# Ledger of designs, part 1: VH-VL binders against Protein TIC 22, chloroplastic (TIC22)

Every score and structure here is a prediction.

Target 1, 202 residues: Protein TIC 22, chloroplastic (TIC22), of Pisum sativum (Garden pea) (Lathyrus oleraceus) (q9zst9)
Amino acid sequence: ATLTPNHVAKSLAGTSVYTVSNSDNEFVLMSDAEGAKSIGLLCFRQEDAEAFLAQVRSRKKEFRGGAKVVPITLDQVYMLKVEGIAFRFLPDPVQIKNALELRAANRGSFDGVPVFQSDLLVVKKKNKRYCPVYFSKEDLEYELSKVSRSSKGVGVSQHIMVGSFEDVLKKMELSEKSSGWEDLVFIPPGKKHSQHMQEVIA
Positions, changes and structure headers below are counted from each chain's first letter, unless a header gives other numbers; antibody chains aren't numbered by Kabat.
F, E and O are the ipSAE of ESMFold2-Fast, ESMFold2 and OpenDDE, as the mean of both directions, binder to target and target to binder. V2 is 0.75 times the mean of E and O plus 0.25 times the DockQ between their complexes.
[cut] marks letters that were taken out.
Atom coordinates printed by the task and the answers are left out, and those that the model quotes come from them; centres of patches stay.

## First folded at step 6 (VH-VL; from b39 with heavy chain G31K R59T)

Design f1
Fold by ESMFold2, fold request of step 11:
Structure f1 (fold): chain C 202 residues (1-202), chain A 120 residues (1-120), chain B 107 residues (1-107)
Amino acid sequence: as target 1 above (202 residues)
Amino acid sequence: EVQLVQSGAEVKKPGESLKISCKGSGYSFTKYWLGWVRQMPGKGLDWIGIIYPGDSDTTYSPSFQGQVTMSVDKSITTAYLQWNSLKASDTAMYYCARLSEYDFYGMDVWGQGTLVTVSS
Amino acid sequence: DIQMTQSPSSLSASVGDRVTITCRASQGIGSWLAWYQQKPEKAPKSLIYYAYSLQSGVPSRFSGSGSGTDFTLTISSLQPEDFATYYCQQYNSYPYTFGQGTKLEIK
């Protein structure tokens, strides 16, 4: 048996992204890059959503009085995706730069939302093991510095692996229970893994 | 296929009028802002302005305000750039380009350019 | 008007080289920055939008990064077709100004 949508959604609890809604609380949609379909834009930074809101208001007068930036949690987004709604994530540009620096120099662009992890960090709670996956490389670096005081600076980054959030989600959806993929917990930017685990696991 | 096709090269004298065209096809012409860009010989790209074909709303770069006029004929999906009195300094390549919805993808489709030569 | 300054104005490189081009805005533009490639006597071609997102059909050897005022375009392994002039453009606020260009020449 594969992991249920509710199980995958639970691993995403606590992380907010931002989008623009109209006065009817509907997502403001735009054409995708191909012009083939409409997508909702989901920003990891509120400032990107605010900038998009300004553009929406500038371009269409009907949105000037009612359109606004709204938060939505990743578990809610995941459940909407299961219902067939198309979204495009807009990652934090700092994390894109971090991802490009961690990948091999001959590999060009990074596709998707960066996530960061280290095999030096495994969290045990209620006799279960959890592998924290970070949206912020800096947050992971901070936690790693507490595990090894001798690994400050550049040495800390050598223990960090980068991947695509979208790829990780797809692998979780295809995984069997007890495969190890059930152990993943995504850590929001600016949170300590211990604080987040208390909120999610409890 | 989304496409912008511009009118042919023009050779003019100072003081003459000129109207060059940009015909859009393969997309909803009135849904997207259309921009004009100048490239003087051997120089970079200069933003002229944008026009919304749906209602002809325009915004010009300050350096081009009053120098040119942008217009559209949406019945034939065509935009125009017009001079009442050309100057030698108007010699340049002129591009039209479409802005994506809400500008998010930038200027995603470009015309082939119209070379305008103004010589005394 | 927001001024966009590119560095370097030109550079010479060989096929297979990694190159980086820098673009600086005179004030914050968030991530509303595009990169274009222009070959001689051809129209510009969109490469990157929103600072770091690759335009459809653009090879993955191109990448962008930056936010605020400082932006980079990187080509990880130059191909013969990459020798061109590259322009950045801010599209945060009107007028949507371009950088002066960076001419990438074969060595």
Scores: ipSAE 0.705, ipTM 0.876, lowest interface PAE 1.6, mean pLDDT 87
Fold by OpenDDE, look of step 6:
Structure f1 (fold): chain C 202 residues (1-202), chain A 120 residues (1-120), chain B 107 residues (1-107)
Amino acid sequence: as target 1 above (202 residues)
Amino acid sequence: EVQLVQSGAEVKKPGESLKISCKGSGYSFTKYWLGWVRQMPGKGLDWIGIIYPGDSDTTYSPSFQGQVTMSVDKSITTAYLQWNSLKASDTAMYYCARLSEYDFYGMDVWGQGTLVTVSS
Amino acid sequence: DIQMTQSPSSLSASVGDRVTITCRASQGIGSWLAWYQQKPEKAPKSLIYYAYSLQSGVPSRFSGSGSGTDFTLTISSLQPEDFATYYCQQYNSYPYTFGQGTKLEIK
């Protein structure tokens, strides 16, 4: 059996994103790139959501006085996705830059929200394996500095794997319970690994 | 297929009036904004302004305010850019381009351009 | 108005080269930046929107990065069809100003 939506949602617990809502607390939606469906924007930075709010207010008269930025957790977002609501994530541009630097020279573009992980940060507790996945390269590097003698730079970077959050979620959804994908734990930006892992394991 | 088709090249004299067109097809015309861009010969791109076909809401660049007029005929999904009195300095290629409701995707679809030549 | 400054104004490169074009805004524009490609006697084509998002149908060798005031367009491995003029544009605030353009020529 594949991982349940609830399991995937739990792995996302603790991470907040931001979106724009109207006066009725409904998501402000926009057309996707193809114009085929409506999507909500989810920003990893509040300032990006504020910028989007400004655009919404300037372009739609009905939102000039009633729209606002609202926080929402990724586990909640995921459940809404499962229910059929489509979203597009807007990652931290710093992390996009980090992802591009880590990728091979031949991979020019990066699509989606970057996530970073390292086998060196895998932990085992009570016969369970946990694989932390970071939204911030800097957070991951900080943790790596604790477990390895490698200094910040090339020596640390070689132990960092970068992928797309969207791809990871898709793989989790399609994975079996014993495949190892169930072991992933997404670390909220700016949150200490030890603290979050303690909360998750408890 | 989403397309913007512009009217043909124009040759005019100073002082004459002109109205060029941009017809949209393959998408909901009234749900996207249309922008106009000028490109003088051998020069870069100049943003003229945008218009929302749904209600004809317009925003002009200060440089073009009062110099040109944007309009739309929704019934034939066509946008217009017009001059009341052309100048030689208006000689340029003029492009129309589509923008989403919040401009998130930038100018994602462009017309082929209309060349306007103004000379004595 | 927000001024967009591209660099360089022109550059020569060979097929297979890694090419980088930069765009600087006179004030913060967040990620509201687009990159366009224009070939001679053709209309501009959208390459990148929202600073780093690749437009549909655009080859993956193109990439965008940056935020705030400094932005970069990168072509990882230049192809013959990539020789053209490139423009950045901010659409954070009216008017939506363009950079002066960067002409990429064959060396």
Scores: ipSAE 0.871, ipTM 0.942, lowest interface PAE 0.6, mean pLDDT 94
Fold by ESMFold2, look of step 6:
Structure f1 (fold): chain C 202 residues (1-202), chain A 120 residues (1-120), chain B 107 residues (1-107)
Amino acid sequence: as target 1 above (202 residues)
Amino acid sequence: EVQLVQSGAEVKKPGESLKISCKGSGYSFTKYWLGWVRQMPGKGLDWIGIIYPGDSDTTYSPSFQGQVTMSVDKSITTAYLQWNSLKASDTAMYYCARLSEYDFYGMDVWGQGTLVTVSS
Amino acid sequence: DIQMTQSPSSLSASVGDRVTITCRASQGIGSWLAWYQQKPEKAPKSLIYYAYSLQSGVPSRFSGSGSGTDFTLTISSLQPEDFATYYCQQYNSYPYTFGQGTKLEIK
């Protein structure tokens, strides 16, 4: 049996993204890059959603008085994706830069939303192992610095792996229980993994 | 296929009028802003302005305000760039380009350009 | 008007080299920055939008980064077809403005 949608959604608890809604509280949609379908834009930074709102208001008169930025949680976004709603994420540009720096110089572009993980950080709670996955490399580095302060000469960043949030979600959806992919928990920007685990695991 | 097809090259004398065209096809012409860009010989790109074919709303770069006029005929999905009195300094390549919805993808489709030469 | 300054103005590089072009805005533009490639006698081609996103069909050797005022275009392994002039453009505020261009010549 593969991991349920509710299990994947729970791993995403506590992280908000931002989108623009119209005066009827419906997502403002736009054409995708190919023009084939309509997508909702989901920003990891509120300032990107506010900038997009400004463009929406400037380009379409019907949105000038009623459009607004609204938060939506990633677990709710995931459940809407399961229902067949199309979205496009806008990652934090700092994290894109971090992802490019961690990859080999000749690999080229990074596609998707960066997520960061280290094998040095495993959280045990209620007799279960969790592998924290960060949206912020800086938050991961902070946690690693507490582990590696006694290790002279060891670079913190050499223990950091980067991947695509979208690829990780797809692999979780295809994975069986007890595959190790069920152990992942996503850490919101600005949170410590221990604090987050306490807040989302009762 | 989304396309912008521009009118052919023009050779003019100072003081003459000119109207060049940009015909859009393969998309909803009235739903996207359309921009004009100038490139003087051997030089970079200068943003002239944008027009919304749905209502003909325009925004010009200050350096082009009053120097050129943008217009559209939405019945034939065509945009125009017009001079009332050409100057030698108007010699350039002129591109039209579509701005994506809400400008998010930038200028995503470009015309092939119209070379305008103004000389005595 | 927001001035866009590219660096360098020109450069020569060999096939396989990593090439980096920078663009600086005179004031903050968020991530509303595009990169265009223009080959001789051709219209510009969109490469990167929103500072770091590849346009459809653009090879993955191209990447963009930056936010605010400082932006970078990188070609990870230069190919012969990458001979061109590259322009950045801010599209945060009217008038939308271009950098002066960077001419890349392949040895």
Scores: ipSAE 0.668, ipTM 0.868, lowest interface PAE 1.9, mean pLDDT 87
Fold by ESMFold2, look of step 8:
Order: structure tokens, then C-alpha cells, then sequence
Structure f1 (fold): chain C 202 residues (1-202), chain A 120 residues (1-120), chain B 107 residues (1-107)
């Protein structure tokens, strides 16, 4: 009765991350911090993947002519993770700063990929409800400014909650149908939730 | 456990030669770049350079080029920093540190340091 | 060479305080910045890599942020063991360079 991997993957459709591949379109892997396993690096910013590519070329001579940055969508990444392939995400540093500012000042470090949501945004489509979850705080603020323009005098950030993408995914994987966790849809940076819902919810 | 163990403190006179060591253990020595860092008394940290034990490829900071030589002996998983003719200005603490793969995690393992004192 | 400038050079703080230390690069380094902690007569200890990622085993009261040229290290609630000198280092471009250090003293 828990959510299937395909259902979780569908909630992630449309969001791209960037990685480095070799000339055979295989991920360039590196050791994790402990040296225990090989991981693929997945960057939310293309410029981070380009910077990593430069380091790969500088440190390993065999990659100087063959390695490149490639995009991959989060639904594809999720299905590869279900197959046992290990990945590490590099979030956008602006969103890390946003996450640190939204938490209580005495909380310390933020681990994982920030995601943002508000209980003021629930979208109905085809007799189903969806809760949009944003990778960009700025995109969420824009949408909230439209909803809260009528008669409310409070700042939009008071309605924004921050969490980690990894924790949200784990809760979705453990949740049963009708728990509310099946209603989540992740919104790519730079998109309106209505545009995204139109593209991914048939 | 990944470790870098450095040779003991040295007291030398100007003009003498010196070779200090850094022995790695608990990891594949030839697969990671290894760096050297200088800290003069009461001062901050200066990057000296990096060496790749797999093929002995090196990159030195310009201020250290020609002043020291980095080398490795793969068979005993040991890196060296060597002076042919010490100067009083070489008095410092010297650290070795491992660079992670593709430098991504930075200098993640440090040796305990070797104090070099050069005085007449 | 990319110059790294830390501010302040020293500060005094009390246990429980929230402290911030800044580091500025003379040109863009993306997120290729690390923070190190050094206690007297000890080797530096890696705290943060890639501007905002916490090194294994480092307490969660430490955090980093920034990209490009401006970076911060924050200690959310200062503990007695946190009194030390802190260094930033860019590892974007040769030669790698360190900031001058920030000495954090108990008040």
C-alpha cells in the first residue's frame, strides 16, 4: 500500500541536474568522503558540473579529451538509484543560503538539497490535489505574492517551510496511499507550478 | 584508518641539506594527490605544492619553485620534501595533506607536522 | 595568484554566541573554498569543503555559505572547544591560497 518507485519518479519529472560523463556516456565516478563506495556527482547548477569537469581533466590525464557535462532528469536519477547506483547531489549555493536563513539561527548546518513549500499553495487538477514543492525559494515567493496579494499584510517568507529533498523522498517512499505524501509534485527552478502541472499531469 | 605520519623535528644550520618524510597508510597511496603546506612561526598557512605519487607529477607554488623538491617512494608509500641548502627563512612547521579525488573534498587528511628550525 | 582576505583578523566571543567569519577572494572561485580549524600546536582540521558542505565528523553547529567571491563560516552556538584559528582556502586555481586566518578567543 506504499507508494511505488514509479509514482515517486513521476513526482520528480521535468527537473534537470548535471553530471560529468566520459566519452562512452558513463558517469565519471569518485570515491565518497569515507572512501567506501563510488558515487556520481549531480549538480543543480550547470556551472558546478563544468567546474568539476575542469578538475577531472586536470587530475586525470585520460579524461582530458573525452569527458563532458550532460543533463539528466531527477526522475531518471531516481530510477537509477532504485537500481542501486549511488549519487551525491550538489545544491545551488543560493538555496543553501536561503535554507540557513529560514531556520532558527541556532540550528547550525543544513544538510542535503533544500526544498521549499507553503501550506497556502495547493493545486487541483483533474479532480486531484497537488502540493507543489520548490527547489527555488524565489519561485515560491513569486507564486505566494499572487496568492497573498488580497488583503494580507504579512511577509511571504512567514509562510515558507524548508526541508531537505532527501528527507521528503524518504517520507514519500515510506508513506501509504491517502497519507497526503502522494500529492507532492516537485517544481523545477524557473517554472510556474501551473505550467509545470500542465506539462506533467496529463 | 587513513593516516599521514611525518618525520620528527629537525634543527639545522644554514647551508645544510634536509629531507623530511610523510608516510601514508590506510588508502591507495598512488591514487590521490598529496600536498605540502608551510606555516612560519606565528603566521598563517602557505601552499607549497602537490605531487601525484602514481607518476610523480608535481605542481609548485611559484614562491617555492626551485627552493624545495617534492618526491615519492611508492614502495613504502612515503612522500618527501627536500632542501639542498637551507636558509634561516625555511624555519617553519611543514605539513603534508592528502587531496581528495579530483580535489573535491579539499585537503581532507593532514599529517601531524614536522618542525624545521634553521639557525646559526 | 588569487588573494584570500579574512575578516576579522581576531575576535573575542563567549560560549553560546553565534559567530561569523568572512572570506573574500580577489576573483571568482565558484564554490571551491574550504574552511580549516587549527588549535595551538596542532595540524589544521578540515571543517567545510565546497563552500557549504560539512566534512565528516564535524559538529553541525558549523556551517558555510557563499559562492563566487564572498564566503562565510558560521558557528551557531560557540562551544569551549571552538576557540581556535580559522583559515579559508581556495582550491579553484593554482596556486591554492589561504586566508590570513581569524583567531577566535574566549571573552
Amino acid sequence: as target 1 above (202 residues)
Amino acid sequence: EVQLVQSGAEVKKPGESLKISCKGSGYSFTKYWLGWVRQMPGKGLDWIGIIYPGDSDTTYSPSFQGQVTMSVDKSITTAYLQWNSLKASDTAMYYCARLSEYDFYGMDVWGQGTLVTVSS
Amino acid sequence: DIQMTQSPSSLSASVGDRVTITCRASQGIGSWLAWYQQKPEKAPKSLIYYAYSLQSGVPSRFSGSGSGTDFTLTISSLQPEDFATYYCQQYNSYPYTFGQGTKLEIK
Scores: ipSAE 0.672, ipTM 0.857, lowest interface PAE 1.7, mean pLDDT 86

Design f1
Fold by OpenDDE, fold request of step 11:
Structure f1 (fold): chain C 202 residues (1-202), chain A 120 residues (1-120), chain B 107 residues (1-107)
Amino acid sequence: as target 1 above (202 residues)
Amino acid sequence: EVQLVQSGAEVKKPGESLKISCKGSGYSFTKYWLGWVRQMPGKGLDWIGIIYPGDSDTTYSPSFQGQVTMSVDKSITTAYLQWNSLKASDTAMYYCARLSEYDFYGMDVWGQGTLVTVSS
Amino acid sequence: DIQMTQSPSSLSASVGDRVTITCRASQGIGSWLAWYQQKPEKAPKSLIYYAYSLQSGVPSRFSGSGSGTDFTLTISSLQPEDFATYYCQQYNSYPYTFGQGTKLEIK
């Protein structure tokens, strides 16, 4: 059996993103890159959402009054996605830079929201395995510094894996139980690993 | 396929009026903005302005305000850039380009350009 | 108006080289930055939008990064077809100004 949507949503708990809503508290939507469907933008930074709000207000007079930036948690977003609402994530540009740096020099662009993980940070509690996945490379590095003596510089980078959040989610959705994908726990930016893990395991 | 097709090259004299066109196809014309860009010979790109075909809302660059007029005929999915009185300095390649509702994707589709030559 | 400054104005490189072009905005523009490629006697082509997103059909060897005021376009391994002029553009605020361009030539 594959992972349930509820399980995936739970793994995303605690992470907030930002979007723009209209006066009726509906997502402001725009056409996707292909013009095939309407999508909502979800920003990992509030300032990016604010910038988008400014654009919305500038381009559509009907949104000049009442449009606002609203926070929403990733678990909620995921449930909406399951219900058929399409979104595009706008990652922290700093993390894009980090992702590009971690990739081989001969590799090009990075698509999606970067997520970072390390096998060194896998935890086992109550006979269960948990694999933390970070939205912030810096947060990951901070945790690595606690576990490894050589956690600075190039030495640390070799223990960091980078992927796209979107790909990870897709793989989770398609994965079977006991495949290891059920062990993933997404760590909110700025959240201490220990604190979040306690909340998740509790 | 999404396309912007512009009208052919123009050769004009100073003082003459001109209206060039940009026809969109393959997408919902009224849901995307159209921008105009000028490129003088051997020079860079200059942003002229944008127009929303849905309601003909326009925004001009200050440097082009009052110098050109953007318009659309949504019934034939065509945008226009117009001069009432051309100057020699208007000699340039003019491009139209598509922008999404909030310009998020930048100018993602470009016309092939219209060369405008103004000389005595 | 927001001034966009590209660096360098021109550069020569060889096939296979890693090439980097920078664009600086006179004020913060967030990620509302696009990169375009223009070949001689051709219309500009969109490469990257929103600072780091590749336009459809653009080879993965192209990448964009940066936010705020400093942005970078990178070609990981230059191909023969990549020799062209590149422009950055901000579309954070009107007017949507372009950089002066960077001409990439064959060494």
Scores: ipSAE 0.895, ipTM 0.949, lowest interface PAE 0.5, mean pLDDT 94
Fold by OpenDDE, look of step 8:
Structure f1 (fold): chain C 202 residues (1-202), chain A 120 residues (1-120), chain B 107 residues (1-107)
Amino acid sequence: as target 1 above (202 residues)
Amino acid sequence: EVQLVQSGAEVKKPGESLKISCKGSGYSFTKYWLGWVRQMPGKGLDWIGIIYPGDSDTTYSPSFQGQVTMSVDKSITTAYLQWNSLKASDTAMYYCARLSEYDFYGMDVWGQGTLVTVSS
Amino acid sequence: DIQMTQSPSSLSASVGDRVTITCRASQGIGSWLAWYQQKPEKAPKSLIYYAYSLQSGVPSRFSGSGSGTDFTLTISSLQPEDFATYYCQQYNSYPYTFGQGTKLEIK
């Protein structure tokens, strides 16, 4: 059996993103790149959502009044996705930079929201294994510094794996129970690992 | 396939009027903005302005305000750029390009360009 | 108006080289930055939008990074078809403005 949507949603708990809504608290949607679907824009930074709001207001008179930036958690977003709403995530550009730097110099673009993980940060509690996945490289590095004396340099980077959030979610959705994908816990940016893990495990 | 097809090259004299066209196909014409860009010979790209075919809402660059007029004919999915009185300095390649409703994707599709030559 | 300054104005490189082009905005534009490729006597082609997102069909060897005022276009391994002029454009505020262009020539 594959992971349930509820399980996936739970792993995403606590991470906030931002979007633009109208006066009726409905998501402002835009066309996807192909013009085939309407998608909601989800920003990892509030400032990106604010910039999008400005564009919305400038282009559509109906949104000049009442449109606003609203926060929403990833678990909520995921449930909406399950219900058929399509979204595009706008990652923190700093994390894009980090992801590109971690990848081989010969690799090109990074597609999606970067996520970072390390086998060194796997936690075992209550006879369960948890693998933290970070949206912030800096947060991951901070945690690594606690477990390794080598907190800086090439040595640390060798223990960091980078992937896309979208790919990870897809793999989670397609994974079988006891495959290890159920062990993933996404760490909200800026939140201490210990605090979040306690909340998730509790 | 999404395409923008522009009208053919024009050779004009100073003082003459001109209207060039950009026809969209393969997408919902009224749901995307159309932008115009000028490229003088051997020079870079200059942003002229944008028009929304759905309601003909327009935004011009200050440098081009009053110098050109953007319009559309929705019935034939065609946008226009026109001059009332051409100047030699208007000699350039003119491109139309598609923009999404909030310009998120930038100018993602371009016409092939229309060369306008104005000389005595 | 927001001024976009590209660097360098021109550069020569060989096939297989890593190439980097920079674009600086006179003020903060967030991630509302696009990169275009233009070959001689051809219309510009969109490469990257929103600073780091590749347009459909664009090879992965192209990448964009940056935010605020400083942006970079990178070609990880230059191919023969990549020799062209590249432009950045901000679409954060009207009027939208282009960089002066960077001509990438074969060494």
Scores: ipSAE 0.814, ipTM 0.928, lowest interface PAE 0.7, mean pLDDT 93
Fold by OpenDDE, fold request of step 11:
Structure f1 (fold): chain C 202 residues (1-202), chain A 120 residues (1-120), chain B 107 residues (1-107)
Amino acid sequence: as target 1 above (202 residues)
Amino acid sequence: EVQLVQSGAEVKKPGESLKISCKGSGYSFTKYWLGWVRQMPGKGLDWIGIIYPGDSDTTYSPSFQGQVTMSVDKSITTAYLQWNSLKASDTAMYYCARLSEYDFYGMDVWGQGTLVTVSS
Amino acid sequence: DIQMTQSPSSLSASVGDRVTITCRASQGIGSWLAWYQQKPEKAPKSLIYYAYSLQSGVPSRFSGSGSGTDFTLTISSLQPEDFATYYCQQYNSYPYTFGQGTKLEIK
């Protein structure tokens, strides 16, 4: 059996993203490139959502009043069942830069929200394996510095794997139990690893 | 396929009026903004302004405010850029380009351009 | 108005080279930056929007990064068809403004 939506949602707990809502607490949507779907933006940084809010207010008179930036957690987003609406994540641009630097020079662009992992940070508690996945490379590096003599530089980077959040989610959804994908735990930006892991395991 | 097709090249004299066109197809014309860009010969791109075909809302660059007029006929999915009195300095390539409602995608589709030559 | 400054104005490179073009904004524009490619006697083509998002159909060798005031366009391995003029554009605030362009020529 594949992972349940609840299991996936639990792995996403604690990570906040930001979106723009109208006065009725509805997502402010925009058309996709083809006009086929409505897209809601979910920003990993509040400032990016604020910038989008400013844009919305400037272009749409109906949103000049009442529109606001609202936080929403990734687990909540994941459990949303909204027909006809697609969500697009806007990652921290710093993390995009980090992702580009970690990938091979010839790979070029990075699509999606970067997530960072290291086998050195896998933990076992109560006979269960946990694989932390970080939204912040810096957070991961900080944790790596605690377990290895290398705190930064090329040496540390060699132990860091980068992927897209979207791809990881897809793989989790398609994965079977005991495949290892159930062990993933997404670490919120700026959150202490030990604290978050305690919260998730409890 | 999303396309913007612009009217043909124009040769005019100073003082003459001109209206060039940009026809959109393959998408919902009224849901996207249209921008206009000028490129003088051998020079860079100059942002003229944008218009929303849904309600004809316009925003001009200060440099072009009062110099040109943007308009649309949404019934035929066509945008227009017009001059009341051309100057030699208006000689340039003029491009139209599509933008999303909040311009999130930038100018993602461009017309082929209309060359306007103004000479005495 | 927000001034966009590209660096360099021109550069020569060879096929296979890694090329980086910089764009600086006179004030913070967040990620509301686009990159365009223009070949001679052709209309500009959108490459990147929102600083780092690749436009559909654009080769993956193109990448964008940056936020705030400093942005970069990178071509990981230059191909013959990449020789062109590149423009950055901010669309954070009106009027939207372009950089002066960067002409990428064959070395």
Scores: ipSAE 0.902, ipTM 0.949, lowest interface PAE 0.5, mean pLDDT 94
Fold by ESMFold2, fold request of step 11:
Structure f1 (fold): chain C 202 residues (1-202), chain A 120 residues (1-120), chain B 107 residues (1-107)
Amino acid sequence: as target 1 above (202 residues)
Amino acid sequence: EVQLVQSGAEVKKPGESLKISCKGSGYSFTKYWLGWVRQMPGKGLDWIGIIYPGDSDTTYSPSFQGQVTMSVDKSITTAYLQWNSLKASDTAMYYCARLSEYDFYGMDVWGQGTLVTVSS
Amino acid sequence: DIQMTQSPSSLSASVGDRVTITCRASQGIGSWLAWYQQKPEKAPKSLIYYAYSLQSGVPSRFSGSGSGTDFTLTISSLQPEDFATYYCQQYNSYPYTFGQGTKLEIK
């Protein structure tokens, strides 16, 4: 009765992240923060993956001739996670700053990859309701500006909720059908929700 | 438990040699770069350099190149910072610190420091 | 060498205050920026790595943000144990230079 992995993966279609691979197209792994296990690093910005590639090449001669940055889509990453592969995401620092600003002033750090949503945005297509979830606060603000003619910038942000991508995925995996969690579709940075919905739903 | 334990305080005269130590335990000593940091009395932190215990590869800050020598003895999981001829300006607290794999997590474990005092 | 400039040099604050410390790099360092806390007569303690990520065991009242050249460390509700000197460090390019420090004192 819970949402299938394929359904969750479909909600992630179209968003790319970047990782470092060796010459054999294997993920370059590193120790996690505790030093207990190996993890693959997934960057929302290509420049973060390029910076990590530079460190990998600097530290290990075996990677100087063959390691590279490669793109991978979040739906592919999700399916690898279901199969037991461990990953660590590196969010866009701009979105971390956005998340910190949206949280209450007395709340501290933000853990995980920020995602942004508004109850003012529900998309209906083919008699189904979809709730767009954005990786970019700026993209959500743009869409909200079309709805609210009285609010600009700060007022628009009052309608925006921030959460952790990892927490949202966990909730989707644990939720029953008809809980509302099956209605989520993640919107890649730089894309309008209507265009994205048209591409991934149809 | 991951630990870096440094040798005790030293009181020396200018011109004397000195070798201070940093012993790692609770982790794979040869897998992680190890750095040295100086803090002169009442001052901030100065990066000295880093050494890879696996092959003794080193990188020094330009201001420390030729002033001090980093080395390791991996059989006893110990790193060293060494002067052949101390100067009064070498008076400082010296820390060792571990860098994470690919430096990603920064200097995540620090030794307690070794106070070196050089005076006539 | 990349110079790291912290602001302010010193700061007085009360328990419960929100405190912000800034660090500016003389050239772009991406997100390769760490924050450390040092109490008198003690070794530095790692707080933040990669500009915005908490080191293991660090209280959630600490947060970091920024990329490129401009970075901040924020303590959302100051506790008595937070009175210390704070250092930023870039680890993008050798030498891995530190800022000059920010001393956070009790009002």
Scores: ipSAE 0.704, ipTM 0.873, lowest interface PAE 1.6, mean pLDDT 87

